# VHH binders against Dopamine receptor-interacting protein 1 (Dorip1), part 10

Target 1, 310 residues: Dopamine receptor-interacting protein 1 (Dorip1), of Mus musculus (Mouse) (q4kl13)
Amino acid sequence: MKTLFEEIKASIKNNYNQDRSFWRPVLPWGGVFTIKAGRKAVSCTPLYVEIRLKNTCTIDGFLMLLYVILNENESFPRELSLHFGREFVDCFLYLMDTYSFTTVKLLWIWDKMEKQQYKSEVHKASLVIDLFGNEHDNFTKNLENLMSTIQGSYCSNWHCPTRVQEDQQRTISINPPQEIPHGNLIRLAVDELFCSKIELCEERGCGGLREFSQRVFCHGAPPFVVLNMQHWKPEDLAYVPYYLDLSDHKYLLEGATLFNKEEHHYSAAFQIDGHWMHYDGLRNVNLILLNKPPEFLLLSSLVYIRATEK
Key: E = the ipSAE of ESMFold2; O = the ipSAE of ESMFold2 at other seeds; V2 = 0.75 times the mean of E and O plus 0.25 times the DockQ between their complexes.

## First folded at step 1 (VHH)

Design a60 (framework vhh_7qbe_3; at its last look DockQ between E and O 0.10; V2 from the best seeds 0.00; counts 0 for: pae O 22.7 > 2, grease 29.5 > 24.2, SAP .742 > .668, placed apart)
Fold by ESMFold2 at other seeds, look of step 2:
Structure a60 (fold): chain B 310 residues (1-310), chain A 119 residues (1-119)
Amino acid sequence: as target 1 above (310 residues)
Amino acid sequence: QLQLVESGGGLVQAGGSLRLSCTASGFTYGMGWFRQGPGKEREFVASISYSGGSTYYADSVKGRFTISRDNAKNTLYLQMNSLKSEDTAVYYCATGDYYDWSSYSFDYWGKGTRVTVSS
C-alpha cells in the first residue's frame, strides 16, 4: 500500500515528455461527510446527518501545497508542529495519506478557521458549509504566527516625536512598485519590505534620516512563506523569481495559486523534484503533470520553501 | 443501494436530436453523463449540481448538448442536438455521495443507453 505522495512521485517517473494526469483525483472540489452515530450517543439524533462542503477552492490548492511541503523535507512536520500543534500536523498527514479529503477540509475549517469566516446552514437534513470568498481570508490569515515579522526603525533627529518605531506583520503582503514599471518587480517589492534602508524621515518638520533594520521573522525562518499577490496585474508579473532572500535565508519557488475571475475559482501549480504539476479540484482529472513550468499570469499567491542549508 | 436507469437511446440520423433520461432510485446530489464510443475509453460529457445552478460540458459537446434535471422526479436529462457520427456511444448516467459534480464524486453508474448516429 502506498501513501498518496508516493503514488504521485511514482506517476512522475512514468512518462514525463507529455502532459499527463495522475491516475485518480486528489482533493476534489467540495465534499460530503456522512455523520455516523457514536456508540455513546444512542438516545440523541443530530439536526443533520451529513455535512456538505461547497466552494472549497479557497483552501484546496493550499492544502495540496501544504501536503507536498510536509513530505519534501523530513524536518518540516516537526517545525510546523511548533506553530500549528503536533496533533493538527499528524492528523492532516494521516487524512491526506488515507484519501480522507472531505475530512481534511473539515479539519482545516474547524481547527484553523473561525465561524465568521464562512457561511453555514442546515438545509434538508444536511449542514452546508460554504467557503465562497477569498483564499487569503480562508487560508493565509489562519497560519498562526508562522510568518510573523518585525522591523524596527530609528530617526537620527533626537527631537523626532516618533524617534523609535516598530512594525509587526503576521502575513507577507507586497505591492507592485508604482513608479518602476519594468524589471523584477517582485524582488524589488520584497526588498522594500525586508531589507535595511535609510530614508528621509517623513515626520513633519523633522528633516532627519530614518534607519530601518532588516525585517526578521519573529519565531525563526519558517519552512515556507506565502506572498499575497492579489493586487498584482498580469503586466507586473513578467518575472517570477525562482528564489528569494528573506532575512538571511534562501527561499525557493515551490508553487503558486491562481485565480480565474470569470469562474471565481482558484487553482494551483507546484513542483515535486523539479517537476511541475497543475491542480484544479473542479476538473474531472484534477492533478496533471506538466511537461514544462507553468506561466504565472493569473497569480493569487506565490509559495516559497526554505532551502536546505540556508 | 442507489440505482440509476438510463433511457432514450436509439438510432438517429446526423444533424438530428435525441433526449436521454436517467431516473435515480433515491436522493442524488451532483449528477453527470459519460460516454464510451467503440474502442475508446469512457469520457466525460456533462455534469450538473443538485440545484441546477452549476453545469459543465466537455468541449466536444458545448453548444450542442444541454444537461438538466427535474428533482421532483429525481431524473437527469441530456438534450442532444446537432448530432454527429462521432457522438455514437453508450451513454452512462453517474452520481456519487458528494453533492459537487467533480469527477471524484461519481461512484454510482447506470448500465448505459446506446446512441447510434448514422451518416
Scores: ipSAE 0.000, ipTM 0.095, lowest interface PAE 22.7, mean pLDDT 79
Fold by ESMFold2-Fast, scan of step 1:
Structure a60 (fold): chain B 310 residues (1-310), chain A 119 residues (1-119)
Amino acid sequence: as target 1 above (310 residues)
Amino acid sequence: QLQLVESGGGLVQAGGSLRLSCTASGFTYGMGWFRQGPGKEREFVASISYSGGSTYYADSVKGRFTISRDNAKNTLYLQMNSLKSEDTAVYYCATGDYYDWSSYSFDYWGKGTRVTVSS
């Protein structure tokens, strides 16, 4: 069933033709799950009767983005199932389509996060699960091997102590270029990570040239990538690229997550057919059309989906 | 370098039709048509998203012009019907690599194709 996705798309068209804002409860912050009464004949009283989720903004934006991505192309659920398991993907889509938002968050927490990554305690007959922290720990690093990459390098100096090296990464982190840049800084930073290049070997006293191979995906090009945006300033982000070339594959801009440092709160923005829609789980107006960068929000991550022939 | 090549311009009678084409030498995301008439500033005509799901038209051409694209051929089209003398202009194809949070940014432009509508 794709009713929620169809409703999201309809809302974008309505906002564009009207006042550019509307109220729609889509994946609210936190959540409460009431445990339905089981057999009392077991002679044990449960320690808690409900589960309460707190500080879920570290995953909320990504869960919304994942849902949109999985509905954009019929091959994506199949491809993601190779990394996450078919049961996870099927359950995720079913729970989103039935507006079972607290349960979908519990699916992520229990299936994809490690127990030590979150705090849980029983308080007044409620199990309280607290996801306070950051998006990288709570979402991005738990994408299994989806975005795993490897890059080789070789030094021209026959006597280099680190002549041949491999760099394997499970996540993609984008830092601004060290030199004073021109123009499209994000694309340049991405290219510096992925493209083949030749640089002076940084091994002490080496003096050779180190040739880096193109960085490639270990398990094929994933249906989407998450770029962790590290150490970027607002003025460095004048333009967000519509598309990127990653390891000979085109990726199209899907969305972004945004961080409010003062509130320690995450929100997201979805790129749908050339429009930015802002999502915030704490807001009564959950989706609004953006025609300017949001104030006081830092770019936390960018999400791109792999381009496919229609 | 990305190259955009427009074609299909020419002389046509008022009330007639023309179809313009724009072929890109590589991948393009958002695309649009602009025009510049004699002694006028360049003006927006129409734009289309990568999927083709969103199209936008200037009020002066709504209901008369249709923008479409064929991603397999890297080609953008503008079907112009019910042409008027005020449609006389050089028509430019454009595409962009960046979104500036407000609208499509058009960074790459073709050299244009001339359309003359006679009364």
Scores: ipSAE 0.156, ipTM 0.590, lowest interface PAE 5.3, mean pLDDT 79
Fold by ESMFold2, look of step 2:
Structure a60 (fold): chain B 310 residues (1-310), chain A 119 residues (1-119)
Amino acid sequence: as target 1 above (310 residues)
Amino acid sequence: QLQLVESGGGLVQAGGSLRLSCTASGFTYGMGWFRQGPGKEREFVASISYSGGSTYYADSVKGRFTISRDNAKNTLYLQMNSLKSEDTAVYYCATGDYYDWSSYSFDYWGKGTRVTVSS
C-alpha cells in the first residue's frame, strides 16, 4: 500500500507543468471523530457521541511539515524518536498514511499538549476541542528539547556581580535587526542569536565588556529547526536564505508557515523533491503545486532541515 | 459533508425588502450569493470573506444589497432592499476555496431559495 508521501510525490511527477494541485485533501481544517458506540442501541442520550475539532490551523501546517520532514531522510524517524518517543513517531506516521487526519490531530493534542493549552467542553453530545490561538502555543512550544540551545557569556570586569551568565532557550525566536540595513536580514538576525560577540556589559554599574560564546544545541544538531518570525514586516523579508550555518552544521530551507492576519488563519509552504507546495487546510483542494514560493502572506515561521553530513 | 441551506425567499412587491439566510453545516471561508433568473445563466450577486472585511457586489445590486455573516451561527445573510422585478430569481448560497489561487472558485452550492418581485 502506498504511503501518503508516495502518493503526493507521484501526483507531482504526473502533474508538473499541467495541473497545480494534489487530487486528495490532506489534513482538512478542523475535524470530526465519531466515537464508536457499544454493540447495543441505547434509549438514553450518551454524554457525547463525537469529538469535534475547531480552529486547528494553529497545528495543521506544522503537522504537515513534520510529516514531510520525517520522510526527507530514512534516518529522521529514528532520530526524532529520541526526542518525541518511538510510539508517537510510529503512530503519527501510521495515522497520516491511513488518512486518519482527525485522529492524528487528537494524537498531537493529547500526547504533546497540556490541558490548559486548549479549551474543551461538551456541547449537545459533542466534545468540542478548540485550538484557537497561535502556532507557538499549540505546536512549537511542545517540541520537547529538540531545539534547546545554550549560550554562555562572561564580563571582562572581574568584579562584575553577574560575571558569568548562561542563556538557555527551548525555542528559536529571531527579531529584525535594530538598525534596518538592506540585505539578508534573516541571516543577520540568526548570527546575532548564534555567533560569538562582544558588547558593552548591561549589568548596572559594571562598565565592562561582555563576551558571548557561540550558541550551541544542548542535545546535538536536530534534524530540523523552526525559526519564529512573529515581529517581521514583509519589507524586512526581501531575501529568505536557502541555507543557514547553525552550530557547525548546514541547514537548508524546507518550508514556512504563513499567517493571514485578516482571517486569523495559518497555512504552510514546503518543498518535496525540489518542488514548492502550498498547504491550506481550509480549501477543499488544499495542497497545490506552486511555481514560486508564496509572497502574499506574512511569514510566521521558517523551517530548515539539517543537510546530509559528510 | 458540507451542506448549505438557504431560506427567506418569497413574494414581495417592487420597492420592498427581503433578508435571505444561508446556514452551513460546517466551516466556510469565503461565501457568496448567486442567482438565476428565468431563461438566464446563473450570475454572481455578492461575496464576503470569512472575517467580513472584504465584500464584493455585482454592479446591478450595489447600494441595494448588503452581504454579511455571523460566524458564531455559521450563517450568511443577504439583505435585499429596493427590490426590482429584475431581481426575480432563485438565489443560491455558495462557498469555495480562498487559497486555490482563483478568486472565489466555488465548489459547494445550496439548493436555492426563490425570490419573486411583483409590481
Scores: ipSAE 0.000, ipTM 0.135, lowest interface PAE 16.7, mean pLDDT 80
ESMFold2 (binder alone), look of step 2: mean pLDDT 83; pTM 0.858

Design a61 (framework vhh_7qbe_3)
Fold by ESMFold2-Fast, scan of step 1:
Structure a61 (fold): chain B 310 residues (1-310), chain A 119 residues (1-119)
Amino acid sequence: as target 1 above (310 residues)
Amino acid sequence: QLQLVESGGGLVQAGGSLRLSCTASGTSYAMGWFRQGPGKEREFVASISRSGGSTYYADSVKGRFTISRDNAKNTLYLQMNSLKSEDTAVYYCAADEYSLYYPWAYDYWGKGTRVTVSS
């Protein structure tokens, strides 16, 4: 049959939304996994017969985005296997394509999260795993080696030492504007982080000029980058650029994770071939085609995907 | 499932005002108004967050229409001022149980209330 991604593309082509007849719920909030007894497991009496997941919105949006990213370019599964592991990528795609959503969340929890990052307890014959918290602790913290960068600097005063700064970044943090927003704010903030520059050397008694090299990715340009927008006001996000240049590589806006403070709930928006969708695991119809790009109200993170052209 | 019922439509002269109401059968998160004029596609008008602290308007109605809600009564309102013939349409109430106030991502819809603006 068709993969999940093929079904999503077919739904986009048919211009249908909010209609369950065209696809099943995708990554519904939470989940229940029933533990089936093996054919010869009579000697093993578990303390629980099922696993119940709750508050999974802290990972659900990013899992949806990761699935879309893996299907956007034929090279991305191979490249992301270098960071996540081949078995993880292969299993993740298989589970998503077979609508095994609770299992794909358990794959993330057990393979990528540390036990102390979530709460688990046995309650009434169920192992309850609670992912209440934030997207950084539960998802982006586990991207440490994907977006790591290195930048060197040399001082015009030869008595001052050469430096090399390696930053193991999980997200690229963009501070909110102090002035009135304009169309280049995110672009300018990213450029300031990555571009070469010359500044007054801050070493005590130096008085020289320090030249910083262009910041480069330690493991090559990643298939995607995540910008942390936690401090940005919704009205400032009208100035989200369609593309960014990072270390001479072009990146295109793929999507965003969104935060609802009133409900303490995360959702996501993403595009496939320019067609925007909104995903919310709590909806009965949880994947909806949008008639235009969203205005990114209540933005938590921006996700950009690497273009093939330089 | 959530049920929405619109009311308040009618005939009004250009330059006049009208107030629409929408009552929900239960609690909703984000709510909004859409409209469809004769021979036109359905278009977004306005949306409001659950708390009422955030509102969003289509460019064609900014400064003329005001959206508000009364959560104790599960009721959404649209105050329409300085009405134009172009505002003639069937107005639909929309709601989302769990999502953000995205104007393009509503799960539940009412049957509509008709507004006719004469000149």
Scores: ipSAE 0.000, ipTM 0.143, lowest interface PAE 15.4, mean pLDDT 77

Design a62 (framework vhh_7qbe_3)
Fold by ESMFold2-Fast, scan of step 1:
Structure a62 (fold): chain B 310 residues (1-310), chain A 118 residues (1-118)
Amino acid sequence: as target 1 above (310 residues)
Amino acid sequence: QLQLVESGGGLVQAGGSLRLSCTASGFTYSMGWFRQGPGKEREFVASISGSGDSTYYADSVKGRFTISRDNAKNTLYLQMNSLKSEDTAVYYCAKGYWTEYSYYMDVWGKGTRVTVSS
């Protein structure tokens, strides 16, 4: 066990820019940025000499995943530049490549977050930025335009007040099927959301049949998707499919984010050679082999990347 | 719900070989084989990752058994060589996350019986 564990740690540490299977940046929780002396101010002394970040767990796992995604295929930086902006993508890659982790977090905070989404105050000559909150507000909200979907439906009852309807969703939210407790639960839940179907119309007193079209991406198939996992158990990590077909596009499993409800803390897990490798910036310097479903960690999200054949 | 169908079991003489197959109706992640002999507890045999790149084996079968998969056919295989009477069991196909340290599983097939005569 120890020999395998040591080999995995060494591979991750030494293969950051060569082998994708073991290459993962490891972002520490928080960060400190020291303001270096520039040209002397004429009469003003800076209010702070450093910037300190805390509670960055809401973005840390996603920043690591974004870097892996951007390096997966030559087309992905171009596609994601259309969404995030070319300057952002270029700066992000440069900072990650140079292990400038606190600066890359500041890039996300200043370029992609609103001031109201975090707390900032000067304390003991440090500007303290606190990202306490949730993954959606701090990170995945920025993906809504990239991952939005739409599904049409129509009712067979000519007198139905909602005869023709469109359901546009900004996020991909996956709930467990209540009646089917076994098997490939995540695949079944995804298919329930995306596939065409016919159901009894839910409109009060209608009694008609409602036909739903296949759910499609509003802006084409994105380079990656984040599935927001709602009401799943820690052991459901064992039900995660290696690939999904989403609106006629194949996606491959890259990772997950996990939530510790007691500590209000997010961590992540990465798929490396069919194994879950756990990342927790508060506890671990390196990725740790996850040999059992985590008892106290809820599945928060799944991240899949669009399959490419060259 | 994922459905698994095992096949390939039968009667074989000690020192012989058998190849077991497990066909899945739809996508599978990590797959493995378990067995249960007469009057014994169910035990882990082998597992393979979704990509096929990582495999784990029980010490009792290392060097004799080989697990493999064909994802295009949604089929899992167990090649069993140098069979011993102790290998007599019903063999089950399962899906789940596992390594040499974990035996968690979420789906079981109906099983295929292997009898090794001595």
Scores: ipSAE 0.000, ipTM 0.092, lowest interface PAE 22.7, mean pLDDT 74

Design a63 (framework vhh_7qbe_3)
Fold by ESMFold2-Fast, scan of step 1:
Structure a63 (fold): chain B 310 residues (1-310), chain A 119 residues (1-119)
Amino acid sequence: as target 1 above (310 residues)
Amino acid sequence: QLQLVESGGGLVQAGGSLRLSCTASGFDYAMGWFRQGPGKEREFVASISWGGGSTYYADSVKGRFTISRDNAKNTLYLQMNSLKSEDTAVYYCAAVRYSYDTYEDFDYWGKGTRVTVSS
């Protein structure tokens, strides 16, 4: 009868010393959590069970970014509660504020992920959860309803079989350019997707002109957007725009997620006072200043936060 | 900034022919012709794809006008045959540009060339 959030809140006071996350300013890779079985323990069940998390880098960077976003503006917790649920947002903030990092990851896994998106196996009374995979399946898929966009188009040929169309996109995906990176490439690619335009109609034998309206968010401008950058070079971090205009709303650069192809490992970078600060859950260190593009790290995603002023 | 320059307009008798030209400085978009007659709103005449494989015409000119382009010369053409008095207008060359603003924000229009069909 108890909700997931009530069980988590109830367990916190009993399990603080059993979350093996050390005090750290950033989320560590993986996690180990020891759970007391409780007063209603079944006779065949151990009084204590252990949960082990592996390959959590697919969510770690985004959990850090979500925490920063939620603290950026007073309205954001309220707005994101409409999407994630108020109980989720309240519990997430509490767990992050108390350095309960393994529990935060379990909250995401159990509340926001589907069972088929990860591997789970019980071995010697330990539940092993493996999040090996990609960021979309494990995290950004949950954002589809928040960030979905729609663009209308109208062909000048009234006999066109696709005269009036709507193109709904669930994700914002930006393909890497073939040209040498420079400061306008990302902006031009984003503008091509979002801005109004007129093109020749692609229907066979039509030959009409198709007018595209400005692409708009289906549920209003979200507090943040994630741009999927797919295999962009690390040098492109030097050319990331500080701001983007999306559907008449100004968005400011917050951070990025990065992919190490050799290690199959995700990390993140935060934009702090015009500098890129690197986060890597595999390292027991604070954020590290990037004074040049890192070798072997590909730009996976860009994260922008909606500006408070219109 | 891209410049469009129309030429080839003039006075012609009903049933006659004219060929309009529009020169553009290396523009890589779809192009078209529009016209505005005395006391009328600007109207669409014809459009052509960059490769020239797709064309579209207003019903009032279909079968009489032919749009074509020479990408090596950055030039758009409108061959006008069987001209009627109703074809009298200032003809404008336009390049379709990607814009953050509305369709009305066409930055690349020529100044127009006048076509007068008599009798």
Scores: ipSAE 0.000, ipTM 0.080, lowest interface PAE 24.4, mean pLDDT 75

Design a64 (framework vhh_7qbe_3)
Fold by ESMFold2-Fast, scan of step 1:
Structure a64 (fold): chain B 310 residues (1-310), chain A 120 residues (1-120)
Amino acid sequence: as target 1 above (310 residues)
Amino acid sequence: QLQLVESGGGLVQAGGSLRLSCTASGLTYWMGWFRQGPGKEREFVASISSSGGSTYYADSVKGRFTISRDNAKNTLYLQMNSLKSEDTAVYYCATEIYYDSSGYQYFDYWGKGTRVTVSS
């Protein structure tokens, strides 16, 4: 008996050829769920006999990453159960470990997405569910309660019309700055968002100094964070920091999701047992061992795990 | 009720070429070719993504075979060049792969395949 995670580790150690891995894909793109009639005949004829999933790359990378996180960090299943529900976490791990991949995706779609977020249509006796879109709407939006942040600011001038301000953000989005040294691009962009600072108050005629507090998590430091990256070119992958300091907590790089603009397709790269692995649901292979993250794909998101000393 | 129908098989001499076709009766996503030779287990040959942008090949056919698709016609192709006697097999078209709750891998392919015989 082996779990999916044990098979992934065995595949890394054995350096399986792509052809052999075809028979054991980690989490294939799409999916088919066959609706089987009960022991007794039904009175009504169903409109469809199977469910087909397409364009699931918007969730596949994150589902795979969630599975890796839950298996590498013993405290996370309990901690994440507080946010997703214990029955969701238990069911998710069971379904992944039993290779029930289409059912895992249906669990996410039905339990965590609203019907208006995807399109569904009966076509040729199949219910086709299409997740074409973006990772935020289909996956990371559900992390808002986990990752929301707030930053306060206070003007030194008591007569300032906007003396006290709050900037609450539901997600963490990082845009590439235009004039920052190459070796620290992502770190400096993250620091600009999170760190405390003092600036001249921009209110007309104020003349005071506005002090910004460091940005903090609304519900405590989450076990992992997802940084939404925008407009980052492949060469910027060379500047992905191994660690980040977010609101006085150290986070370690665990993975990334990658976007192929030409194919409108998402893939992922992440750490397993100290190795970088590339995941692409359109490949008919298990995870591919990499010496480094792929350079030719746009950076869609970065995933960091909260560091612990225990 | 998705059905895949393979065609284009036949007898061909070593060093020759042959093109296989697979027509789908409904919506398809990723697609691929498998083959089973006399006294052998079924093996992977090639696959292609829904967009056609990603292709994968077994080492034994790389450089000789080319997979392609025409989504407007719901048709998958396998162009086979420099055929060898070891390429003799029944070729099967496949789409979709999933594992059920018991861990069993399932392929959405239908039909008896198309037979390719390479004479020396």
Scores: ipSAE 0.000, ipTM 0.136, lowest interface PAE 20.0, mean pLDDT 74

## First folded at step 3 (VHH)

Design b01 (framework vhh_3k1k_2)
Fold by ESMFold2-Fast, scan of step 3:
Structure b01 (fold): chain B 310 residues (1-310), chain A 122 residues (1-122)
Amino acid sequence: as target 1 above (310 residues)
Amino acid sequence: QVQLVESGGALVQPGGSLRLSCAASGFTFSDYYMRWYRQAPGKEREWVAGISSSGDDTSYEDSVKGRFTISRDDARNTVYLQMNSLKPEDTAVYYCARELGYSDYEWYFDLWGQGTQVTVSS
C-alpha cells in the first residue's frame, strides 16, 4: 500500500520541473462523519446520525505539519509517543495514510482537546462541532508537556525580595525586540529568550544586577518546536532564519502556520526534502508545490525540527 | 434567501461544448471561494473545479484539466464552468458550491445548488 507521504513525494518528483502543480485534497476544511447503523441497544434513541466539523483550520495546518514531522526521521514517532502516547501516534499515522481525514480530526478533538475548548450542539440530527478560535487553544496548548522551558535567575542584591527566581514557560512565544535593531529580528528575539544574560534587576528600588541562566527544556530537547508569532507585524518578518540554536541544540525550519485576518482562516507552509508546499484546507486542491520558499507575510507560528547529528 | 441556482445542463454529443452557470443570491458573492462538483449515477459527488474569491487562482481535477475552464463575474453574482471536448464519462449532475470561508450564515455545511444534468451520449 502506498502511504499518503509516499504519494506526496512521488508527486513532487513528477512535478519537479513545473512552475506549479495542484494536488489531491488533503485534510479538507471541516468534515462529515457518518455514524454507521448496526449497534443494537435496548431503549437507545440516538440524537444524531452524523458528526459535522466546522472551522477546523485552527488544527488542520498543525495536523498536516505533525504528519510531515513524524515522517522526517525514524526516531520521531518513538520520541513523540512518549509525549502523545503510542496508541495516538500509531492511530494518527494510520488514519492519515488511509485518507481518513475527518476521523483523524476527531481523534485530535476527543483524545487531546478539553471539552470546554470547543462548541458542540445537536442540530437537524447532526452533532455539530465548531473549532472556531485560535491555534493555541485548539492545538499548541496540548504541546506544553513537549515544549516547556525553564530559566533561573538570581539578583546580586542580597536584600532583593525576589533574590532567586525561576521562570517556567509552557509554550515558546517570541516578541519583537523593543529597540528595533537593524538585522535578523527573529534570531535576536530567540536569543533574548534563551541565552544567558546579565541586566539591571527590574524590582523597584533594588539596584542590583540579575544574572539569568540559559533557558533549558524541562523534558529534554523536543523533536520539534513551535514558535508563537502572534505579536509580530508583517514588516518585521523580512527574513525567517533557516536554522536556530535552542538550548545548545540545532533546529531547522520545517514550516509555518499562516493567518488571514480578513477571512479568519489558517493555512500552512512546509518543506519535504527542500521542496516547499502551501496547504490550505479551504481549497479543493490544497497542497500546492511552490517554486521557491514562501514569504511569511501573514505568519502565525514557525515550526522547527531538531537536527540529527550524523 | 441564500441560494445557488445552476443552469445550462443539456444533452450533447461527444466532442461537444456546454457552459454551465451558477447564480448566487442572498450573500456577498465576491467574498467566497466557489467550486463545481459532479455526481455520476451510483457514485459519490466529486470535485471538478474551483475559483478563489479574487478570481486569480483556479484549480481543476486532472481528468478535466485543459478541457474545462472555471470563471466568475462578481458584478452578476455568477460562476461559470465552460466545458469543451465533452466525453461520455463527463455525464453527471453538476453542482455549484460555496466554501465557508468568510461568513457563518447556515454554518453547518457548504451551501449547495440543486444541480443541473449534463448528458454526453454516443
Scores: ipSAE 0.000, ipTM 0.110, lowest interface PAE 19.3, mean pLDDT 79

